# Designs tried in a protein design chat: VH-VL binders against q66k79r27to160. Part 11

Target 1, 134 residues: q66k79r27to160
Amino acid sequence: NPAGECHRPPAADSATCVDLQLRTCSDAAYNHTTFPNLLQHRSWEVVEASSEYILLSVLHQLLEGQCNPDLRLLGCAVLAPRCEGGWVRRPCRHICEGLREVCQPAFDAIDMAWPYFLDCHRYFTREDEGCYDP
Short names: E, the ipSAE of ESMFold2; O, the ipSAE of OpenDDE; V2, 0.75 times the mean of E and O plus 0.25 times the DockQ between their complexes.

## First folded at step 4 (VH-VL)

Design D4 (framework fv_emapalumab)
Fold by ESMFold2-Fast, scan of step 4:
Structure D4 (fold): chain C 134 residues (1-134), chain A 123 residues (1-123), chain B 111 residues (1-111)
Amino acid sequence: as target 1 above (134 residues)
Amino acid sequence: EVQLLESGGGLVQPGGSLRLSCAASGFTFSKYAMSWVRQAPGKGLEWVSAISWSGGSTYYADSVKGRFTISRDNSKNTLYLQMNSLRAEDTAVYYCARGDYYWFGEDYGMDVWGQGTLVTVSS
Amino acid sequence: NFMLTQPHSVSESPGKTVTISCTRSSGSIASNYVQWYQQRPGSSPTTVIYEDNQRPSGVPDRFSGSIDSSSNSASLTISGLKTEDEADYYCQSYDSSKYVVFGGGTKLTVL
């Protein structure tokens, strides 16, 4: 008897998975992503031209050695989100919150706020919603 | 034990200035983000400003940007709100609250509140 | 930017259950945590629910929070209603550009 619960339409997370081609994210724990990404960018060209991608590149240079090096992988979870079995996976909010706490002194030292696109309450989800550790 | 004590409220003419203070005790003040929240008479709560634990980052509601300045002195365990170019619409009870530094804190909201200090802007 | 909409007032008799809704006008209610504050007449606000459904130490289990994505709303439910529950209740969430957003508040009358 394969009866399951079919109380909801397909989640908003349904997607077509494509190969992860961003070199910056080549060491991520997954090999597939999707378009549009969480910022609604529709292609690799749009991502690489975005202010978010440029900011992530600048932050890597400015914060090298002063902040947890996982900041880059956190950015990848938003710009090139994990795609598995036709569904977008959202990274865990608590991982974002923990990293933000660790990085706060480094950001304060350069008089800069945590990046808008890495807002832990915008693109990240709760553990009870099936999040993953980026 | 843990408490926040506000002072500096009062009657001010439109266009005037006022500085609010919030004295913290019973906890390690320098470890926590701090906020100011106001409430106009008979109205709801409105967030005004927040400051990080170190004082390095500050955030403001659009309604007060350019007029209000939040600051802190961790050596004195005191939070400040400098209010300039005051308007009738700024009339409210101003609460000092521990927490809710949206960009770098835990989102537990505000877990400790002061008693509030009344600011009245009128002629 | 978005608004959080609450009913202006709700009333219920002692011992019954009351539910206060908080509806987000744009974007998903589930995108950001929701806190709930209780403000009794003449008093400062106190937190009764944080992170959607968590209770601070000292808050009785009669208070519970929930999120309903289908109605894009958060709800505060108070069971076994007592006279001391009479207060204004505010929901609060976060916006990346506005930071902290409060609902308009709901006056709970216990009669």
Scores: ipSAE 0.000, ipTM 0.518, lowest interface PAE 15.0, mean pLDDT 83

## First folded at step 7 (VH-VL; framework fv_sotevtamab)

Design G2 (at its last look DockQ between E and O 0.37; V2 from the best seeds 0.00; counts 0 for: pae E 7.4 > 2)
Fold by ESMFold2, look of step 7:
Structure G2 (fold): chain C 134 residues (1-134), chain A 124 residues (1-124), chain B 112 residues (1-112)
Amino acid sequence: as target 1 above (134 residues)
Amino acid sequence: QVQLVQSGAEVKKPGATVKISCKVSGGTFSSYAMHWVQQAPGKGLEWMGRIIPIFGTAKYDPKFQGRVTITADTSTDTAYMELSSLRSEDTAVYYCARGSDTYDFPWSYGMDVWGQGTLVTVSS
Amino acid sequence: DIVMTQSPDSLAVSLGERATINCKSSQSVLYSSNNKNYLAWYQQKPGQPPKLLIYWASTRESGVPDRFSGSGSGTDFTLTISSLQAEDVAVYYCQQYYSTYTFGQGTKLEQL
């Protein structure tokens, strides 16, 4: 019930939302993102040439269908974070942590380290901070 | 537009090795998975394996693991399939084929371009 | 691995009649995020390489006549030729490309 209070809400991230143009991420549940992304890439050309994006493009084949689509879409939320109405949402940390536990055996089977850009504490945030649940 | 041209037919003795080439022309090579498919006379298609040239590491069907080696040369846009310890059962036509660009994964389609096939005959 | 089973092994159909070929996979090939089935159909005539007819279970490849259609989802798929022509006599293969790549055993389609 508004009681005539004048209270400034917590500062929100303000960004220019652009169309998501990454083929590997085009089945994400959202269609707008922003630059720079969470890895500080500043253009589609830089993202598409990055080792991070290339890895996401081949994860299905590398893991022989395991952890897909969840793991790929999680990485998409780092490289092309959801942007809506000027608001950028980091992907949820608990989703990353749960997925790592389930998927680590598939990486171990091919002697591949967990991707650095999926570090659950660096690029992901908590539910109480308003994260995106891919 | 894109064409896959394979090396010619070969006759081999049991225990030998065969290496078949597949040259890609008229399009991009390095980001497309290149597949190899075996078809024995009068029988169906069997997937042997594939390589994504930009990553260099091939994957194989367990049936062929240990006898097949798939490689790629990005300087000549050519993929190779080498099958060792040949048996009479390996007498077949071998196809190279490719599908969609690796970057198109969620929108992948089937193998839309095929080589003409290479007959390998294994006999004593 | 995903096993692909076609039925029947062979069939004979009169010119102008409908032909139906079934394909079953041992597990779902439906990709839930884009709602696409990673299922393809190929036609192979004697002495030729296979030719892609349909991908995503129901999308016709460029240049494929309208009489060819694909349907089904998950584990059960059908290729239909609505009005058989003489040039459609061939062997037909289904193939999953969801997890590795597996072909069905083939269905020989003959003219009665």
Scores: ipSAE 0.021, ipTM 0.679, lowest interface PAE 7.4, mean pLDDT 86
Fold by OpenDDE, look of step 7:
Structure G2 (fold): chain C 134 residues (1-134), chain A 124 residues (1-124), chain B 112 residues (1-112)
Amino acid sequence: as target 1 above (134 residues)
Amino acid sequence: QVQLVQSGAEVKKPGATVKISCKVSGGTFSSYAMHWVQQAPGKGLEWMGRIIPIFGTAKYDPKFQGRVTITADTSTDTAYMELSSLRSEDTAVYYCARGSDTYDFPWSYGMDVWGQGTLVTVSS
Amino acid sequence: DIVMTQSPDSLAVSLGERATINCKSSQSVLYSSNNKNYLAWYQQKPGQPPKLLIYWASTRESGVPDRFSGSGSGTDFTLTISSLQAEDVAVYYCQQYYSTYTFGQGTKLEQL
């Protein structure tokens, strides 16, 4: 994982960092997040009530333990994005794409599509844009 | 309190299909996984598969894959297990069981509520 | 698949005595992120469905008598009945729910 930078990363968004308080993401490699998240949720109450969080919370049950914790942590990068030095950090697209390739069979086995909030092109950024590995 | 009530005993011929129902009362149906477990006479427990009703996604044990179909009707709080191409070896009691096994959640109790079981007899 | 192996297959214990049943998993069912063992114990009496006794390896289900306890971590687990009662005669199963769901072969507990 990259260390925090004192300068603004490319394509980063200015933000007020808050303590990470999301149970499903308690083992994330970072301790601060921000609102709104990458899905435009503006409070913990909204996040916890969201279908995305509910799905993330039952991934173990759905996939029978497969692809955890990596897939869960990938979701955490979207629902509770990393915040450092007043800037939102975005997860790396290539990490998302790699996990999708590896985990796709697990989703296929239960006739479930790749989650829309894990769209690698929509919520993830390139290496040259200062992304991190969730 | 939560109860699971299964449909009655079935007698089938080899090659036939059986469909068992499991109705939930006294609690939430949609957000809990519903499991199906097979127990042959005098034998142990074997997990067949499960469904999470709100997602409609089912997972099966490879042993039963291709012959078993698990469905859920959220409007009636009822889960179903359909087993096709029945064989004599499928003679068993079949249980539905509510369970939760999510990470780091207080509601992960294993299979905490069971149906009374449904005997399926397959004979020529 | 994770294979669950119980020992012994059968056990006879006198009333008031301690009963011990062991369960071994072919791989660890301990999740490092939450430090929980995805292991449960069930009791099944003749003509009845299984009853959940213990989950997370050591947490008693509501209504389960204090004489039942679960211990262990990783791959080795134990169910203990501190003082056997007549109503405890049953078949006991361990189960992992770490990856898919698999049961032990069962242990028949009888009264001496």
Scores: ipSAE 0.015, ipTM 0.648, lowest interface PAE 7.1, mean pLDDT 89
ESMFold2 (binder alone), look of step 7: mean pLDDT 91; pTM 0.942

Design G4 (at its last look DockQ between E and O 0.43; V2 from the best seeds 0.00; counts 0 for: pae E 5.9 > 2)
Fold by OpenDDE, look of step 7:
Structure G4 (fold): chain C 134 residues (1-134), chain A 124 residues (1-124), chain B 112 residues (1-112)
Amino acid sequence: as target 1 above (134 residues)
Amino acid sequence: QVQLVQSGAEVKKPGATVKISCKVSGGTFSSYYMHWVQQAPGKGLEWMGRIIPIFGIAKYDPKFQGRVTITADTSTDTAYMELSSLRSEDTAVYYCARGSDTYDFPYSYGMDVWGQGTLVTVSS
Amino acid sequence: DIVMTQSPDSLAVSLGERATINCKSSQSVLYSSNNKNYLAWYQQKPGQPPKLLIYWASTRESGVPDRFSGSGSGTDFTLTISSLQAEDVAVYYCQQYYSTPTFGQGTKLEQL
């Protein structure tokens, strides 16, 4: 739910918003993103060729349906960050941490580590910084 | 065009281990599922497992779980299937087969390219 | 696992005649999100690896002759060869890839 705020959130980055054109993230709650994304990818071609995107695309199969769509959408918040009013919005850290706790057993079951691009401390922000729930 | 070339025929004794290679040429390796399929003489096709090379994550049929190991080397575009504790029943032709591109998930297109097969004979 | 069952086990057909092979899945292989059937047909000749003929139940693989067609949805599928040619003598397999891949037991097609 967009806050509809006219003011720049303290943790928001100025950006030019573009239409979201990423198939794996087509069901995201927002329609606009920006480049570079939170992983510093600067084009759709780079995003789609990235191992991060490939992983998101196969998460359903790898985890046998566990944690979808929430985990996938969490990844989308990083690969195709929400852009509103010329500002990049960052997802909430507590949401990431909660999902990690819930989904960790599914990753353990296949001997896979929590994805690095879903690092809750690196790419996610606190509630007081104007984060959103992806 | 994309080709899968497998290693040559193997003769093993019961209890031994066999490792078969499957090299991909003429196309992308890392982002496609690589499957392994067993076919006993005069019998049907049986799925053994698959791997996504870029991640090195494999999935196995429970029938082979614990005896089969599928790996991939992205630097050489080669997939491997290792089968241990061989039995006479493991005498079969083993195929590698390329599956769908991970980019096309959840869409799948079956197994569109196959290796020539590797005969493994297990006899005392 | 989804069990695939073909019928008949063997079939003899005269040249130029229609050949029909059926395949049933124990569960639906229709994906509701994209409305596609995750079903493939393969041809295998003696001493050769299988060859993909049909995927998504009805789409011909590149290079496959028009006389081959796939039909069906959900749990019931059919491979049809409209006019049998001598080179069509082979074993045919259906396969689902909706979940962990599984094959039918195969149908041996012979020339009558």
Scores: ipSAE 0.050, ipTM 0.705, lowest interface PAE 3.2, mean pLDDT 89
Fold by ESMFold2, look of step 7:
Order: sequence, then structure tokens, then C-alpha cells
Structure G4 (fold): chain C 134 residues (1-134), chain A 124 residues (1-124), chain B 112 residues (1-112)
Amino acid sequence: as target 1 above (134 residues)
Amino acid sequence: QVQLVQSGAEVKKPGATVKISCKVSGGTFSSYYMHWVQQAPGKGLEWMGRIIPIFGIAKYDPKFQGRVTITADTSTDTAYMELSSLRSEDTAVYYCARGSDTYDFPYSYGMDVWGQGTLVTVSS
Amino acid sequence: DIVMTQSPDSLAVSLGERATINCKSSQSVLYSSNNKNYLAWYQQKPGQPPKLLIYWASTRESGVPDRFSGSGSGTDFTLTISSLQAEDVAVYYCQQYYSTPTFGQGTKLEQL
């Protein structure tokens, strides 16, 4: 994917990288993530039982194929953030903002709020921080 | 062992409403798609709609839109299908069916567990 | 809606012989992003609910005998029973779940 090889790690805290083991995120462009994730989940069991993860798994059917896989992979970047070389990478804010601009009508059509865990300000960072495109 | 147990057979007059329950036992309810399927006597399967219980979001086939309401109660692990303005052509067996695991990626609507069916007879 | 058309409507096959049921969709059920065909096959015996046999066109459901196999892609799909058993006499349905689910009209499989 566009997030490919890590070229410049951000000035982020060190982390222990583990294998990415989420079925819904199996097509992510990276193979490693960390705990806790950006929502502070501390185990695969907690993530897989969460409403956030379940939403991503049904998103295609819910939106009739609109915004998939881009929106699902955006959510994966929050639930299973990219971890490389012992460092956590944050996904790009402008990608989140661009997707929100295109996908918001699809959520409106089914009377569903934009997912709180896709808050472009809270979980996504600027390009000057070395973000990646999920 | 996951089981879907439906409410019993109903006899209704034209113009009436029927509400069928589908209780899930021995497994997870809230994170699985729940479908409703109609089968008229001697006829094939007709999808009516489905719900995603954890989100309470239903979708209906246009053939039934406006007459069918599908709901779920996650506190009792029970889905409901209500069909109003009944006609004689609505005489059928109605099935609930559990869709594929929502954790399965790529996700699907495969219907792996079915209820026993509920016969609804619409007659004067 | 995606229309599913099965052929034949009825099929008679001797025990131990191969049975082939075809299913055609009015538009592709292949999701290009994951390369999966969103197609399922069901078996239904009289007085019983349908039973899932195959999903993703070719993946056998747990507990389904290996004499059942599915093939095809896009719009053209096939269910094959390599050696018919007496208990395989039933009606078979294909079903797409790429979008709003729709079923084929059914194929009645009988023993010659």
C-alpha cells in the first residue's frame, strides 16, 4: 500500500512490535502492530470483542461497498497501528479528512454517525510528523 | 452448539399482522448477521431482510419494504420479524438464519445456522 | 438486484454418478479488492431448513462431505457432487451475497 517501506520514523515512543493478527485488517500494507493500540486496547481478545472492530468488519455490507477498503484500512490504522523497528507510526490526518469528505454522505444515508474512533484530529497526525497513508 | 428457535405456527386473516421470534442459544447473537427468508409452499427461497443486532441496523428487500420490520433484542438474544397487511400470498414458511461471523474477513452473508421455520397461514 | 438463474430446474442422476448444477448471476459477484466470489450453495430436504454447503463459490462449510465442490468465478458457477449418495436427493440453491442477497430458483436433484 502507499504506506509501504518506513523511510523516516516519527519522533514517537518506542514500542514492542508484534504480528498483526486481525482478520478484518489482514490486507493492511504492514505486518506489525503494537499494544496498547490507539484506543488503549491491550490484547487481541479485547480488540476482537470491541464494537469498533466489529463495525469495521461489517462496514462493506453496511455501506453497500462504498468507501471500502479505504475506510476499513483507516480504522485498522487506529485499532492496529503500524509498528516498525520498535516505533509506532501514526496514520495521516489528511487521508482521514479526505475520506470523511467522501464517505460522510454514505453514513448520512443510513442515519449513522461518523465513527468516533475515526476522529481525524485525535488519532491522525500531520505529514511533518512522518505519518503514513494506511 | 448454536441453535435458532422460532415461535410457533400462526393462522391469520388478510390484513392482520404477524410477529415471529427467533431466539439464539448456545452461541453469540449480537455480532452475527440475522436474516429472514420466506418460502411459499412448493416455491423457492426469498430473502426478506436482515439485521446487524449489535448496531440495530436493518435492511429489507424492496418486495417487502413498508410491510416488514426486523428488530433485535440483544438482552434476550432474540430477533423479530413483523409482517403487516397480510395477504393470502404471504402464506409461507418463514425462516430466521444466522449470517457469517462478522469477525471473518472478508465478511459474508453466508447463512450457516437456520431456525426450524414458522408456518404462517393467511386465510379467510 | 442481482438475478440468480440455475440450470437445470430438475436433474436425475444415478447413485455413484456425477451431478452438476449451474448458476449464473446477472452481474459479477466477484469483489475485486479481495478477489472473493460472494456466492453460496445450499441444500434443502423436504420439511427441513436449508443447509449451507459452499461459500465464496468454492469453500466447503465444516462437516460437508468432500464429494461436494463448487467452482466458477464472476457470473458463472457450478456445484458438483462427484458421486451421488441417496441422502443427496434434495433441492439445491445458489445465493449471492455480494449485495442484497438473492437466491436462484432451485434445482431439484432426484435419484434415477
Scores: ipSAE 0.120, ipTM 0.681, lowest interface PAE 5.9, mean pLDDT 86
ESMFold2 (binder alone), look of step 7: mean pLDDT 92; pTM 0.944

Design G5 (at its last look DockQ between E and O 0.33; V2 from the best seeds 0.00; counts 0 for: pae E 9.7 > 2)
Fold by OpenDDE, look of step 7:
Structure G5 (fold): chain C 134 residues (1-134), chain A 124 residues (1-124), chain B 112 residues (1-112)
Amino acid sequence: as target 1 above (134 residues)
Amino acid sequence: QVQLVQSGAEVKKPGATVKISCKVSGGTFSSYAMHWVQQAPGKGLEWMGRIIPIFGTAKYDPKFQGRVTITADTSTDTAYMELSSLRSEDTAVYYCARGSDTYDFPFSYYMDVWGQGTLVTVSS
Amino acid sequence: DIVMTQSPDSLAVSLGERATINCKSSQSVLYSSNNKNYLAWYQQKPGQPPKLLIYWASTRESGVPDRFSGSGSGTDFTLTISSLQAEDVAVYYCQQYYSTYTFGQGTKLEQL
């Protein structure tokens, strides 16, 4: 049960918020996250060992600085989702789609596909559902 | 501690191809960039290219583009550098070097661990 | 490509004396977002691979003696050995890793 909010936002799930402790996401606009994350990781150890986190951690080397920091922060919204007032907030789909369009040439240049954990349809929600801009 | 061990010296004829290996021990392999650097006798250092093993994506200096292929085998923690159409000018010591483990964005990072080098001699 | 130029090409210094090597980049290697200089110094002795000395322009690698120091920002950098030791005889290289990777031509440091 949420501790502080009486009304549940449509794009939010009930959760226990914890301090954000992820180096690659240390510059995120929020300071609290929750487990499990949107990829169903249930601890920092699992997150840090995941291929998704490793990709985010070396993305700047792969893309030679292109799309930084927006693409990384998009990944952070999935690996360490925003948690407020006992609710998990989901990032906006249109932001994901916009970044994919802008960053696609950088991925194409290195013959790399858009990351699966940045699937705009799977992990992101519509604006009318109360999403936020990561 | 992390060590990079390269394969032994090679002697090749012009037009031939050489493939050098670099095995990582004592540390993580997949998430660190592996660089290759050329040093001709009595000359300076020249970056050839790099690979990030977990993704298999390589980037090359334009000088070597088309002749060099960098690969990685994550099952054996080994990186490879293949140089084709060898010329006398390719006679050099070739080093593998691991990129640093930092998470400062953006761009690339320094080379904190180096292999012992592999001498490649190209002669008729 | 960013071109790195060292000066001097060679330097002879007496034991116990200060050695200074300069490095200039054709464009700034300072990243405004994090205020870090993407500049490293390497030492190479005959028959050995290069060894990392300094990164981020002024941070010493672990195990490097404190007589080695790096300074500078933007396009001008300096490696200083406060008191030259016999084991410091080597070729020194600066390197930028801001955009791809390029080395200076090297500076040969000898003992007088």
Scores: ipSAE 0.011, ipTM 0.631, lowest interface PAE 9.5, mean pLDDT 89
Fold by ESMFold2, look of step 7:
Structure G5 (fold): chain C 134 residues (1-134), chain A 124 residues (1-124), chain B 112 residues (1-112)
Amino acid sequence: as target 1 above (134 residues)
Amino acid sequence: QVQLVQSGAEVKKPGATVKISCKVSGGTFSSYAMHWVQQAPGKGLEWMGRIIPIFGTAKYDPKFQGRVTITADTSTDTAYMELSSLRSEDTAVYYCARGSDTYDFPFSYYMDVWGQGTLVTVSS
Amino acid sequence: DIVMTQSPDSLAVSLGERATINCKSSQSVLYSSNNKNYLAWYQQKPGQPPKLLIYWASTRESGVPDRFSGSGSGTDFTLTISSLQAEDVAVYYCQQYYSTYTFGQGTKLEQL
């Protein structure tokens, strides 16, 4: 029964599932998540103070309505990963890649780089590794 | 106990530039939108623009585009608004305002904390 | 930009009577994903900065008396003061925060 501080490989990992409590992510298709999250945040307080969560919370105004809610829910899959039956589910890489293609012009319009925590190869896994569509 | 303290009143000549500071104390700076609002004497409130300091990205109302620059210094928890090519019509009180606590809503949309205002007078 | 239009421009009301201020947006400020109206009301007394009264069209800010209420949805909004007090003499502004941030022109509320 690990403490949850070690580096975990991608795909499905064992975890302690807790209620999802992020207001910005309240419309996610799941209601349980785990800590640490995929960015190694260890508590709701740390997540809510993070630049990653702040970005998700301001997306509507920042992108003037573009790419919401899909991009926000993609980010939620990193900050509040789906936890099911004691196992974390990783979000699918191909969904991330598709959204980047569609949404990159909106980021370009405000001179903002694609967010690092939406790196499709770092935080998102293949479908044959047990991912889900966030 | 979040407080926004603005720099003092200024008197300027037409064509000059003014830069107003807004220091945040008793609370978080970098993750909150900081707005600037103009109010000409006897007139209503007019939104000029805002910055989100953690991103460094400002957005402006088109009426002020090209003359207003909004910046933030996260090392001093201070936002700045610079208005150039001043005209007599720019005589106004200028307010900074911070959005609500991000915890209450993940984005600070409405303006719950206001600075005391800075009078800028543009005269010959 | 979303244009905010208030009516009336000025209003005189006797103490204890009801005051009603209207605000209309040129576009809907209702965001369907969260079912919230991105609309706030502010009070400004002479020589003071504005004070937030109401956000999300109908939610009172902490410390605001319950005689202040907001209603409406989409493009049409109302601020109501159910029983006017002397300290309510002020200018009132609506403001949308759906797309950028724009204020109505203001409504001056005076005591008859």
Scores: ipSAE 0.007, ipTM 0.611, lowest interface PAE 9.7, mean pLDDT 84
ESMFold2 (binder alone), look of step 7: mean pLDDT 91; pTM 0.938

